# Ledger of designs, part 396: VH-VL binders against q9h9l3

Target 1, 176 residues: q9h9l3
Amino acid sequence: PRKMVAIDCEMVGTGPKGHVSSLARCSIVNYNGDVLYDEYILPPCHIVDYRTRWSGIRKQHMVNATPFKIARGQILKILTGKIVVGHAIHNDFKALQYFHPKSLTRDTSHIPPLNRKADCPENATMSLKHLTKKLLNRDIQVGKSGHSSVEDAQATMELYKLVEVEWEEHLARNPP
Short names: E, the ipSAE of ESMFold2; O, the ipSAE of OpenDDE; V2, 0.75 times the mean of E and O plus 0.25 times the DockQ between their complexes.

## First folded at step 21 (VH-VL)

Design Dg12 (framework fv_amlenetug; at its last look DockQ between E and O 0.94; V2 from the best seeds 0.85)
Fold by OpenDDE, look of step 21:
Structure Dg12 (fold): chain C 176 residues (1-176), chain A 120 residues (1-120), chain B 108 residues (1-108)
Amino acid sequence: as target 1 above (176 residues)
Amino acid sequence: EVQLLESGGGLVQTGGSLRLSCAASGFTFSTYAMTWVRQAPGKGLEWVSGISYSGEYTDYADSVKGRFTISRDNSQNTLYLQMNSLRAEDTAVYYCAKVPYRGSGSFDYWGQGTLVTVSS
Amino acid sequence: EIVLTQSPGTLSLSPGERATLSCRASQSVSDNYLAWYQQKPGQAPRLLIYDASNRATGIPDRFSGSGSGTDFTLTISRLEPEDFAVYYCQQRTSWPLTFGQGTKVEIK
C-alpha cells in the first residue's frame, strides 16, 4: 500500500491588510503519528497579522524560521508520491502554493462516513476539534496559546484511520 | 565543511564596548538563522541573541536587551554582536552558532568561541 | 522562562556502562522541542539530539533521546572513553531559549 502522511499548516496574514494567508508553520506526521517535519517558516513578505490566537505564531518564532522557498522544497519532497491526509487541506496546499493530486488527497473535513460516525450530518463541514473530541475523546486546540500543528496533524491521521478501510473502498469505486 | 570563526574578544572595562564578529563558511550563510550563545568561566550555556536569515527578525535575552545588538552582513558571510555598556557578568566565552532548518531553535554547528573579559 | 533542571549533577561511570541523563522542565515543552548537547573541556558544544529524539548528523547510535512534556532523557547505551563530558539540554518551545545547568559524566 502507498505510504500515507498527514499535514497541518499554520498561516499568518501578509499583504497590505493582512488578508493574504502565508505559511508560517508546517507539520507532517506519518501513519503512526511520528513527526516527519515540523518547522516554523518565514514568509517572503512582511507579516502584518500573526493571527496568534489561532495560529500560535509569534514574532519570536520567526527569528529561527526557515525561509519559505527552502521549506516548500523540503515539504514537497516529503509529500511527493504519498497519500496526503489533512483537514480542510485545500488551505494548506494553497499556502504551500502547491497542489497535490486529487486522487492522492484525503480531506477529513469532507468524509461523510467520518461525520456519520460522529453523529454529525454527513454533508456538514465539522471542525477538527469537534471531530477529535467526539471520536477520539481528546481535546485539541485548548487554551489561548494557539494551535499545535503537530497535534492537529496527528489528530487528523487518527480520525482518518477510523474510516480508512471504508473510504478507500469508496474511492476505489468512485475515483475522483 | 561548515566553519564558524569568532573574533573580537578581549579585555574591556566596565561600561565599555566591544564588537564581536563571526566569519562563516562551508554553507549558504544568507539562508540560515544564526545565534550567539555565551558561557561564563566554569558555568553553563546561556542563549544571548538570535537573528533570522535576512536579519529582519532579532531577539535577545533579557540580560542583554538594550545593550547588545545582533546583526549580519550576508554579502560578507559575517555575523556580528555589538556589545555596549558591558558589565562584569558579561564575562564569558561567546559562541556563534548556526540554526538548522530541521530542528530550528537548536544549534547544529558552533564556533570555537571568543573570550570577553569585563573588568572593573 | 522555562527552567530546565538536569540530574544528576555528576554521573560517575566506567567505559561500557549505560548512562541515563535527565532533563526536567518547569513547564511543558511542547512538540518535544528539546535538544541535547555535548561539551568537552576546552571545546565548543556539539549537537547530539534535536526535538527530543532525533539524532544529529554524524552522531553515533549509542546516543538516544526520549521523553515528552516535562521529562526528557538522554541515554548513552555503552559509554566510550570519548563520551566523558558535560551534557546540556535546551528547549526551543518558548522564548527566551534556555539551557539546563548541565550534567557531568566522569570516569569512575
Scores: ipSAE 0.817, ipTM 0.912, lowest interface PAE 0.5, mean pLDDT 95
Fold by ESMFold2, look of step 21:
Parts: C-alpha cells; sequence; structure tokens
Structure Dg12 (fold): chain C 176 residues (1-176), chain A 120 residues (1-120), chain B 108 residues (1-108)
C-alpha cells in the first residue's frame, strides 16, 4: 500500500511590507509520528517580518538555515508518490511552490467527518489547535513563542487517523 | 572529500588583533552555513560565531560580540574571523566547521584548528 | 541559555563493554535538537549523532542516541579500542549554541 506522511510548515513575511509568505521551516513525519524531515529554511528574499509569535522563527535560526532551493528538492523527494496529510495544506504547498496530486492530498481542515467528531459545523474550517484539543485532549501551540511544525505535523497525522478508514473509502467512491 | 584548513593563528599581545582564515574545498562552499568554535587548552568546546551561506546573517557568542567579526568570500571559498581587542581568555584552538543541510546547527566537518595565544 | 551537564565526568571501561553517557539539559531541548561529538587527543571533534538519534554519515552502528526533553543518552554498544575519547553533547534549541563539559571514556 501507498505510504502516508504529514507535513507542516512555518512561514515568514517577505516582499513589500512583509506580506508575502515564504517558507522558513518544514517538518515531515511518517504514519507513526517519527520525524523524517525537520529543518529551518532561508528564503531567497530578505525577511521583513519573522512573524515569530506564530512561526517561532527568529533571526538566529536563519544563520544555520538551508537554502530554499536545496530544502525544496529534499522535501519534494520525500513527498513524491505518497499520500500527504496537512492542515490547510494549500498554504504549505504554496510556500513550497509545489502542487501535489489532489488524489494523494488529505487536508484535515476540510474533512466533514472530522468536524462532526469534534461537534463542529461540517462546512467550517476549524483550527488545528481546536481540533486537537477536542479530539485528542491535547494542548498544542502553547504560549506565544511560536508554533512547532514537528508538533503540528504529528497532531495532524493523529487527527487524520481518527477518520482514515471512513475518509479513504469516501475518496475511493468520490475521486477528486 | 570535504577539507577545511584554518590559518592565521599565532602569538599576539593583549589588545591586539588577528585575522583567521579557513580555506574550504570538496563541497559547494557558497551554499553552506559556516561556524567558528574554539577550545581553550585542556578545556571544552565553545561556540564563537556563525554565518549564513550568503553571509547576510551572522551571530556571536556574548563573550566576543563587538570584538570579533565573522565574514566569508564565496568567490574564494574562504571563511574569516577578524579578532580585535584580544584578551587572555581568547587563547584557544579555533576550528572552522561546516553546517550540514540535515541536522543544521550541528557541525559535520571540522578543520584541524589553528592556535591563538594571547599574552598579557 | 541552556546548560548541558554530562555524566559521568570519566567512564573507565574495558574494550567490549557497553558505554552509557548522559547529557542533562537545564531546560527542555525542544524538538530533540541535540548532537553528540567524539574528540580524540590532538584531533578535531567528529559528529556522531544529530537531533538526538540520527547517526551521522560514516558512523558505525554501535553508536546510538536516545532521549528527549532534558535527558539524553549516547550508547556505545561494544567499545572498540578506537572509541576511547572525550564525548560532548551540543544543543541547537536556543542561542547561544552550547556544549556539555565532556565525558572522558578511558581504558580500565
Amino acid sequence: as target 1 above (176 residues)
Amino acid sequence: EVQLLESGGGLVQTGGSLRLSCAASGFTFSTYAMTWVRQAPGKGLEWVSGISYSGEYTDYADSVKGRFTISRDNSQNTLYLQMNSLRAEDTAVYYCAKVPYRGSGSFDYWGQGTLVTVSS
Amino acid sequence: EIVLTQSPGTLSLSPGERATLSCRASQSVSDNYLAWYQQKPGQAPRLLIYDASNRATGIPDRFSGSGSGTDFTLTISRLEPEDFAVYYCQQRTSWPLTFGQGTKVEIK
């Protein structure tokens, strides 16, 4: 069977007024939550806004960071041919300048059965933090020092497992 | 094979200046971050300074801020450490080290070091 | 800053024995950003393990790393004569980057 991974990214602000979101960290975990990739990434453009409260990225992280082009190549090699799980995953792919096949993409922000389990509106886009608290009884993204993409990727995989059988069967009947 | 060769160490008076160089070969120097780490005789390791692959980002240990300047010349595959206002406690072997793409912030290749001795 | 305290200071063992080296952090080393290095007399350090448990390129499988949070371990499953050296842990979670004070593994 086809292997499954979960991904989460952290972005910083580049471009005019720091409004462009550029990749500055990427974490990938396997089905069991083991870390396959976790690196800080230096965008090719100057960083205007580290967005540290959310991203956890600081100037010091950029000193040792991997160039974007190299990191992207490494990340895409891991993702190719796999089912990729994420939360609002279109933002992660946009930051990677990459489009994964829709048939191999799973977005925990858009799975109605998952929202139903959380007693949330099925058509709503719920935050990873909220779903994780409701369904896994865990607090993630604690404090204001920023998010951990490893923690977030691991939580995303655990959430998907709660609906995996039902949702994979649904997608088999209703190909995207 | 990756090779790092430090040079420029020696005996210098307190308050003096010294410039260390690290010649790199066997890898694409311009795409790797680089670091200086020092070791006083008979002592452990102390991180000194780091620099991003482009040179745009640098950082320093508090003990050397304002006195040391890290730089690189990607066209010459060379890392530098300019050391000013030297003190006795700066006496150490200075290593340059390469930052890998995986496990960044660890240091996968080190030079053999160059000794700096600061006499009072 | 994160202070790394290694124990024991010196570990006296015979070839063929298992060595267990500890590194304790003063605060959590998030995401297990801890590395291990070996340094032989008169030589530069050599990277063994990065991110707590990943073996660096060319490192024999008798070296393994484990642990999380504040407690990390380097294990050498069967000491070879060339393994008698000083070992350092190093964290990259917070700045400044810091090393432990070292554990000397010596022949008994």
Scores: ipSAE 0.834, ipTM 0.918, lowest interface PAE 0.7, mean pLDDT 93
ESMFold2 (binder alone), look of step 21: mean pLDDT 90; pTM 0.913

Design Dg13 (framework fv_amlenetug; at its last look DockQ between E and O 0.03; V2 from the best seeds 0.00; counts 0 for: pae O 13.6 > 2, placed apart)
Fold by OpenDDE, look of step 21:
Structure Dg13 (fold): chain C 176 residues (1-176), chain A 120 residues (1-120), chain B 108 residues (1-108)
Amino acid sequence: as target 1 above (176 residues)
Amino acid sequence: EVQLLESGGGLVQTGGSLRLSCAASGFTFSTHAMTWVRQAPGKGLEWVSGISYSGEYTDYADSVKGRFTISRDNSQNTLYLQMNSLRAEDTAVYYCAKVPYRGSGSFDYWGQGTLVTVSS
Amino acid sequence: EIVLTQSPGTLSLSPGERATLSCRASQSVSDNYLAWYQQKPGQAPRLLIYDASNRATGIPDRFSGSGSGTDFTLTISRLEPEDFAVYYCQQRSSWPLTFGQGTKVEIK
């Protein structure tokens, strides 16, 4: 059996007008919700927009941030061979400039049974915040201080665990 | 009533092997992660190993990694710890402990423990 | 790993007194994932508090937990004779799981 981890990344804006999403924080938790990785990451390009309201990233966090290339190596080492759970995880992988095998990827934003449990349309894309509130009765991403990637990763893992058995069976019958 | 009963402890020589068991009852075993925690004589608690409810995920303390293997049989409501290449410093009371359904990483019920003594 | 340091090492008190135990983490414990255990001589540990401030089932209300970040406290408002034991804190924020070295609450 393969080990399972959940990942959540925070991005800042780089490039012209800050339209490029660059990795600025990455959090990885194990199946139990224990933090395996949580680092601020320094993008290779100048940060134009910290997107603090959403990302929670501030300039002070970048002072001792891990350079992207180094962080990427560390993160990939953790993810390799794992089932990786995330919410809208394609964004995280894009920011990491990494593509995890589809067969080992679990995106909680695209799990119909999860939406069904939350009384949402099965094929709708629901926010992590909404699903967490509905299914876990927990408020995340509260306040104006930005997101906590650790909190989000943990919530993602917990959400997945609600449908793990059913979904894994589904995937076994319908390999991606 | 939740019950955890460890067994398999005893005296073993350095380099030897021992397999501990933990029989669980009073709760749905297959829905809970389980853990092993040990305590050397007169010392504090040390986390040893953990396993998810399905057994798909396992973790180990660095001190036992590569030597110990945690497993479970949900059909038998039993948790196991295979201990190989035992060392003197592995001497301890070994507890199996239950993880709450929503409280991963904390342990709400503990067995009475089984003593493992590793001698030279 | 997160190192948990408990203080004091030994706390000598009389029944009826207030006990305050400290657990300091070497780094921030996320979401207050800090638990407290009680262990009496010859017995297995017992969960008292989980997630910093939640009292476990069956635990008397004289036990309370507080704190966040790196500083956590277990308080026993009025010590009962059965409360004299060793107390451990434990974090589940970061891998590996770690315990404090323990605080012994002994009778004065």
Scores: ipSAE 0.000, ipTM 0.542, lowest interface PAE 13.6, mean pLDDT 92
Fold by ESMFold2, look of step 21:
Structure Dg13 (fold): chain C 176 residues (1-176), chain A 120 residues (1-120), chain B 108 residues (1-108)
Amino acid sequence: as target 1 above (176 residues)
Amino acid sequence: EVQLLESGGGLVQTGGSLRLSCAASGFTFSTHAMTWVRQAPGKGLEWVSGISYSGEYTDYADSVKGRFTISRDNSQNTLYLQMNSLRAEDTAVYYCAKVPYRGSGSFDYWGQGTLVTVSS
Amino acid sequence: EIVLTQSPGTLSLSPGERATLSCRASQSVSDNYLAWYQQKPGQAPRLLIYDASNRATGIPDRFSGSGSGTDFTLTISRLEPEDFAVYYCQQRSSWPLTFGQGTKVEIK
């Protein structure tokens, strides 16, 4: 079987009025939830808005951060050839300036069987926090300190495992 | 072969100033964050200051904030620490350390250190 | 500020024995952001382990790290003569970055 990883990223605001989302942390876990990658990343553009309440990113994190170009190379090397699971994963790929093959991409925000298990509308876009609470009985993203991308990547993998057999069979019959 | 070589240490009286230098070679200095860590004689390690690869972001331990200034010259592969208003408790071996791309905020290569002694 | 307390202060062992060093944090170290260093007299520290369990480049597999939250362990499975040194833990979860006070591993 093809190797599977989960990814989660945290972004900060760059560009005019801080409206551009730029990568500032990336975490990747394997199928068992073991951390394969977890680094703070310094965008090449000036940071206008750390978005700390949600991102968990503070100025101090940028002092030791890995340059975007270096981090991107390391991350893409891990992702290449693997099934990549994420939540609203198009945002992560956009921040990485990267396109992963659709056939190898799994987005837990758009899996109808997962929504059904959560007793949610099949076409609804559900938050990671909500799905994790409903289906894993766990609280993530607790408090005002922002998100942990390691915690979020691990939760994303566990959510996918709940529907993995059904969804992989569906995709085999209905290639994207 | 990564090498970090500190210089500029010595004996100075309280209230005085020193400038430490760290010459780097064997890696791409301009894409690595850098750090100063000190060790008082017979004591443990204390983080002093860090600087991002471009120099845009810096941070300092509270004990040195306002007195010490970290800087870098990427064209000369050199890290600096300007130390002003020195106190007896600043007496230590000062190490220059490299931040790796993986496990950043850990320090994978250290210089040999330079001794700063502050006398009353 | 996260205070790291190492135990024991001194560990007296013979070559070939297993060493177990403890590092306890005053509050949770997020995402296992804890490193271990070795320092011999008159030398700079050497990175052994980063992020609790990852061996740094060139570190022998007799060194391993484990733990999470507030409790972390460095294990040296079979002490070699060159392993007698002082060991420090260091966290990067909260600022300022802090080190433990050290554990000296010495020849019995």
Scores: ipSAE 0.833, ipTM 0.918, lowest interface PAE 0.6, mean pLDDT 93
ESMFold2 (binder alone), look of step 21: mean pLDDT 91; pTM 0.927

Design Dg14 (framework fv_amlenetug; at its last look DockQ between E and O 0.92; V2 from the best seeds 0.75)
Fold by ESMFold2, look of step 22:
Structure Dg14 (fold): chain C 176 residues (1-176), chain A 120 residues (1-120), chain B 108 residues (1-108)
Amino acid sequence: as target 1 above (176 residues)
Amino acid sequence: EVQLLESGGGLVQTGGSLRLSCAASGFTFSTYAMTWVRQAPGKGLEWVSGISYSGEYTDYADSVKGRFTISRDNSQNTLYLQMNSLRAEDTAVYYCAKVPYRGSGSFDYWGQGTLVTVSS
Amino acid sequence: EIVLTQSPGTLSLSPGERATLSCRASQSVSDNYLAWYQQKPGQAPRLLIYDASNRATGIPDRFSGSGSGTDFTLTISRLEPEDFAVYYCQQRSSWPITFGQGTKVEIK
């Protein structure tokens, strides 16, 4: 079977008034939750807002960070040909300046069977934190120190596994 | 082959200054973050300072903040450490080290080191 | 800052034996951001393991890393003559970057 990975990214504010979201960390895990990639990334343009409360990114993380162009090349090499699972994953692809085939994309923020398992409205966009607490009995993103993209990618993969058989069958019947 | 060669160490009086250089070859210096790590005689390793690939971001250990300045010249493939207001506790071998793209914040290649001795 | 405490301070073993080196952190090392280095007398450190368990380029598979949170281990499955050295752990999860005090692996 086709390999599956989960991805999560953290973004900082660049451009005028810090309104552009630029990639500053990316984590990728395999099906078993083993880390395939996890690096801090320095955007090619100046950072104006670290967004630390959500991103967990601080100025010191940028000192050793990998250049965006290099990191992007490494990340896309890992993603190519794989089913990629994420939460609100279009934001991650936008930050990577990349379009992954829809047939190989899985977004845990928009999987009705997953919402049903959580006793949540089927068409609601539920947060990763909420789904993880409901379905895995785990608290993630605790405190005000920002998110860990490794923790979030691992949680995303575990959530997808709960509905994988049903959802893959659904997609086979209903190609995107 | 990746090579890092430190120079500029020597004997200096307390309160004096030195400038260390690190000549880099065998890799694209301008796309890698760099760091300085020191080792006092008979002691362990201590992180001193780091600098991003473009030079825009720097950081320092508290023990050297305000006294040491890290910089780089990407056109000359050279990393620098300007050390001012030197103290006896700054006596160490100073290593230049390269930050890898994978496992960044670890240091995959190190120079041979240059000895700085601060005396009264 | 995160203090890394290595144990034992000195490990006396014979070639062919298994070495187990411990690194304990004063607080959790986020995302397993822990590295291991080898340093021989008169030489610069050599990166062995990054992010707890990934071997650096060119490192033999007799070196392996494991652990998470506050407890990390470097294992050398069968000591070779060239493996007698000082070993340091290093964390990058909290600034400043810090190293452990070292474990000396010496011939028995």
Scores: ipSAE 0.847, ipTM 0.924, lowest interface PAE 0.6, mean pLDDT 93
Fold by OpenDDE, look of step 21:
Structure Dg14 (fold): chain C 176 residues (1-176), chain A 120 residues (1-120), chain B 108 residues (1-108)
Amino acid sequence: as target 1 above (176 residues)
Amino acid sequence: EVQLLESGGGLVQTGGSLRLSCAASGFTFSTYAMTWVRQAPGKGLEWVSGISYSGEYTDYADSVKGRFTISRDNSQNTLYLQMNSLRAEDTAVYYCAKVPYRGSGSFDYWGQGTLVTVSS
Amino acid sequence: EIVLTQSPGTLSLSPGERATLSCRASQSVSDNYLAWYQQKPGQAPRLLIYDASNRATGIPDRFSGSGSGTDFTLTISRLEPEDFAVYYCQQRSSWPITFGQGTKVEIK
């Protein structure tokens, strides 16, 4: 079977009004939840809004941060050829300025069997925090210090594992 | 081979100033964050200051804020530490160290250090 | 700031023995942002482990790191003569960056 990884990214605001979402942290874990990659990343443009409440990113994190173009190269090497699991993963790929093959992408925010298992409407978009609490009885993204992309990536992988067999069979019958 | 070579240390009186330099080679200096760490005689390690690859972002330990300034010249592959208003407690061996991409905030290569002695 | 407390202060062992060094944090170190360094007399520190359990390039496999939260451990499975030195832990979870006070591994 093809190797599987989960990814979660944190973004900051760049551009004149901070409306551009730029990658500032990326975490990748393997099937077992082991961290393969976790680094702070420095956007090529000046940061206008750190979005700390959500991102957990602060100015001091940028002191030792990896330049975006370098980090992007490192991340792409890890993702290439893998099944990539994420939550609302299109945002992560957009921030990475990278498009992973759709057939090798798994988005836990769009898996009806996962929502059904959580007693949620199958076609609704549920938050990672809600699904994690409901299905794993775990609290993530607690407090006002921002998210942990490692924690989020691990949770995303664990959620997918709950429906992996069923969903992979579905995708085999209905390839994207 | 990565090499870091500190210079500029010496004896200085309290209230005086020194400028340390760190010459880097063996890697693309302009793409890596750098740091200064010091060690008082017979004591442990203390983080002093850090600077991003472009020099845009800097930070300092509270003990040196307002007195020390970290900078870099990427065209010369050199890291600097301007130390003003020196105190006896600043006496230490000062190391420059490279910050890796993976495990950022750790320090994968160190110079041999330069001794700064502040006397009253 | 996060205070790192290492124990024991001094560890006296013989070559071939197993060494276990502890690093305890005053508060949780997020995402296992904990590194270990080795320093020999008159030399600069050398990176051994980063992010709690990742061995740095060129480091022998007899060195290993483990732990999470507030408790971290550096293990040397079989001490070699060149391993007798001072070892420091360091966190990058919270600013400012801080080091432990060090553990001296000396020959018995």
Scores: ipSAE 0.810, ipTM 0.910, lowest interface PAE 0.5, mean pLDDT 95
ESMFold2, look of step 21: ipSAE 0.843; ipTM 0.920
ESMFold2 (binder alone), look of step 21: mean pLDDT 93; pTM 0.942
ESMFold2 (binder alone), look of step 22: mean pLDDT 93; pTM 0.944
OpenDDE, look of step 22: ipSAE 0.530; ipTM 0.832

Design Dg2 (framework fv_amlenetug; at its last look DockQ between E and O 0.96; V2 from the best seeds 0.85)
Fold by OpenDDE, look of step 21:
Structure Dg2 (fold): chain C 176 residues (1-176), chain A 120 residues (1-120), chain B 108 residues (1-108)
Amino acid sequence: as target 1 above (176 residues)
Amino acid sequence: EVQLLESGGGLVQTGGSLRLSCAASGFTFSTYAMTWVRQAPGKGLEWVSGISYSGEYTDYADSVKGRFTISRDNSQNTLYLQMNSLRAEDTAVYYCAKVPYRGSGSFDYWGQGTLVTVSS
Amino acid sequence: EIVLTQSPGTLSLSPGERATLSCRASQSVSDNYLAWYQQKPGQAPRLLIYDASNRATGIPDRFSGSGSGTDFTLTISRLEPEDFAVYYCQQRSTWPLTFGQGTKVEIK
C-alpha cells in the first residue's frame, strides 16, 4: 500500500489588510504520528496579521523561520507520491501553492462515514476539534496560545485511521 | 564545509562599545537565519540575539535589549553584533551560530567564538 | 521564560558505561522543541539532538534523545573517551530561547 502522511498548516495574513493567507508553519506526520516535518515558515511578503489566536504564530517565530520557497521545496518532496491526509486540506494546499492529486488526497472534513461515527450529519463540515473530541476523546486547540499544527496533524491522521478501511474501499469503487 | 569565524572581540571599558563580526562560508548564507550565543567564563550558554535570513526580523534577550543590535550583510556573508553600553556582565565568549531549516531555533554550526572582556 | 534544569550537575562514569542526562523544564516545552549540545573544553558547542529525538548530521547512534512535556533525556548508550564533556539542553518552544545550566560528564 502507498505510504500515508497527514499535514496541517498555519497561516498568517499578508497583503492588503492581511486578507491573503500565507503559510507560516507546516507540520507533517507519518501513519504512526511521527513528525516528519515541523517548521516555521517565513512568507515572502510582509506579515500584516499574525492571527496568533488561531495560528499560534508570533513575530518571534519568524526570526528563525525557513524561507517559503525553501520550505515549499522540502514539503513537496515529502508529499510527492504519498496519500496526503488533512482537514479542510484545500486551504493547506492553497497556502503551499501546490495541488496534490485528488486521487491521493484525503480530507477528513469531507468523509461522511467519519461524521456518522461522530453522530454528526454526514454532509456537514465539522471542525477538527469537534471530531477529535467526539471520536478520540482528546482535547486539541486548547487555550489561547493558538493551534499546534503537529497536534492537529496527528489528530487528523488518527481520525482517518478510524474510517480508513471503509473509505478506501469507497474510493476504490468511486474514484474521484 | 560550513565555517563561521567570529572577530572583533577584545578588552573594552564599561560603557564602551564593540562591534563583532562573523564571516560565514560553505553554505548559502543569505538563506539562513543566524544567531549570537555567549558564554561567560566558566559558565553556561546564553542566547543573545537572532536574525532572519533577510534581516527583516530580529529579537534579543532581555539582558541586551536596547544595547545590542544584530544585523547582517548578505552580500558579504557577514553577521554583525553591535554592542553598546557594555557592562561587566557582558564579559563572555561570543559565538555566532547557524540556524538550520530543520529544527529551526536550534543551532547546527558554531564558530569558535571571540572573547569580549568588559572591565570597570 | 522557560527555565531548563539539568541533572545531575556532574556525572562520573567510565568508558563503556551508559550515561543518562536529564533536562527538566519549568513549563511544558511544546512540540518537543528541545535540543542537546556537547561542548568540550576550549571548543564551541556541537549540536547532538534537535526536537527531542532527532540526531543531528554526523552524530553517532550511541547518542539518543527522548522525552516530552517537561522531562527530556539524553542517553549515551556506551561512553567513548571522546564523550566526556559538558552537555546542554536548549528549548525553542517559548521565547526567549534558553539553555540548561549543563551537565558535566567526567571520567571516573
Scores: ipSAE 0.802, ipTM 0.908, lowest interface PAE 0.5, mean pLDDT 95
Fold by ESMFold2, look of step 21:
Structure Dg2 (fold): chain C 176 residues (1-176), chain A 120 residues (1-120), chain B 108 residues (1-108)
Amino acid sequence: as target 1 above (176 residues)
Amino acid sequence: EVQLLESGGGLVQTGGSLRLSCAASGFTFSTYAMTWVRQAPGKGLEWVSGISYSGEYTDYADSVKGRFTISRDNSQNTLYLQMNSLRAEDTAVYYCAKVPYRGSGSFDYWGQGTLVTVSS
Amino acid sequence: EIVLTQSPGTLSLSPGERATLSCRASQSVSDNYLAWYQQKPGQAPRLLIYDASNRATGIPDRFSGSGSGTDFTLTISRLEPEDFAVYYCQQRSTWPLTFGQGTKVEIK
């Protein structure tokens, strides 16, 4: 069986008017929630909008940040061949300029059994914060200083564990 | 092997200026962030300034902001610290240090330091 | 600014003993962004631990780090004569980056 990791990324605004989302932090945890990777990343293009309220990224974080090309290589080495869990994970892969096989991808924003456990409509897209509060009795993304991608990746893995048996069986019967 | 060698320290009067250099070898200097950390005689460590791998992003401790300027020349593998309007409290050994890709914001290699002494 | 307060100021121990060094932060250090350094007399600092618990390359396994939030610990499981030094903690969660004032480990 394949090993499983959870990923979360934070993005900043680049390009015209800061509307392009570029990777500025990435965190990866293993099944037990141990941190496998957590680094600030400097996009190759000029940052226009740090989006700090949500991203938690400040100008000072870029001073010590790893170049995007280096970080991407390190991250992809960790992800290759693994089941990767995330929340709205297509945004993370887009920022990494990477495609992960759909059969190895798990998106906690699109798992109907998880919504059902939270007493939410199965077809609704629920925020990570909301699911974590309802199902784990845990507050994440607290305050106005932005998200922690470590905290978010850990929460994402714990949420997936709640439905892992059911969802893995479903995917075996219904290959993506 | 990674080597960092500081130079340019010495004795200077208050209000004076010095330029410190840090020669780097044994790694790809242009892809690593760099920092300056100082240590007053018999005292602890104080972060002074940092610079991103390209030189685009810099930051400074409040105690030196406006007086010190960090810069780098990636073609010469050299980090600099321009120190103006020096004060007695700037007396210290100045270390240059390399920022690793993993655990960035900690400092994995340090030079041996250069002493700056500021007298009245 | 996060102030790091190390205790004790001086730790006097014999070779072979276990050393426990404390670092307390004035506010929570996010994501365990806390490093430990060793500095021997007349030398530059040496990175031991990054991000609270990760041993830097080439550091013997007798050095370990633990803790979270505001309380962090460096442990030397079996003190060697070469471990006589000053030890500093350093945080990278909030600018400016700050160091603790140091703990001097004296080997009797």
Scores: ipSAE 0.834, ipTM 0.913, lowest interface PAE 0.6, mean pLDDT 93
ESMFold2 (binder alone), look of step 21: mean pLDDT 91; pTM 0.923

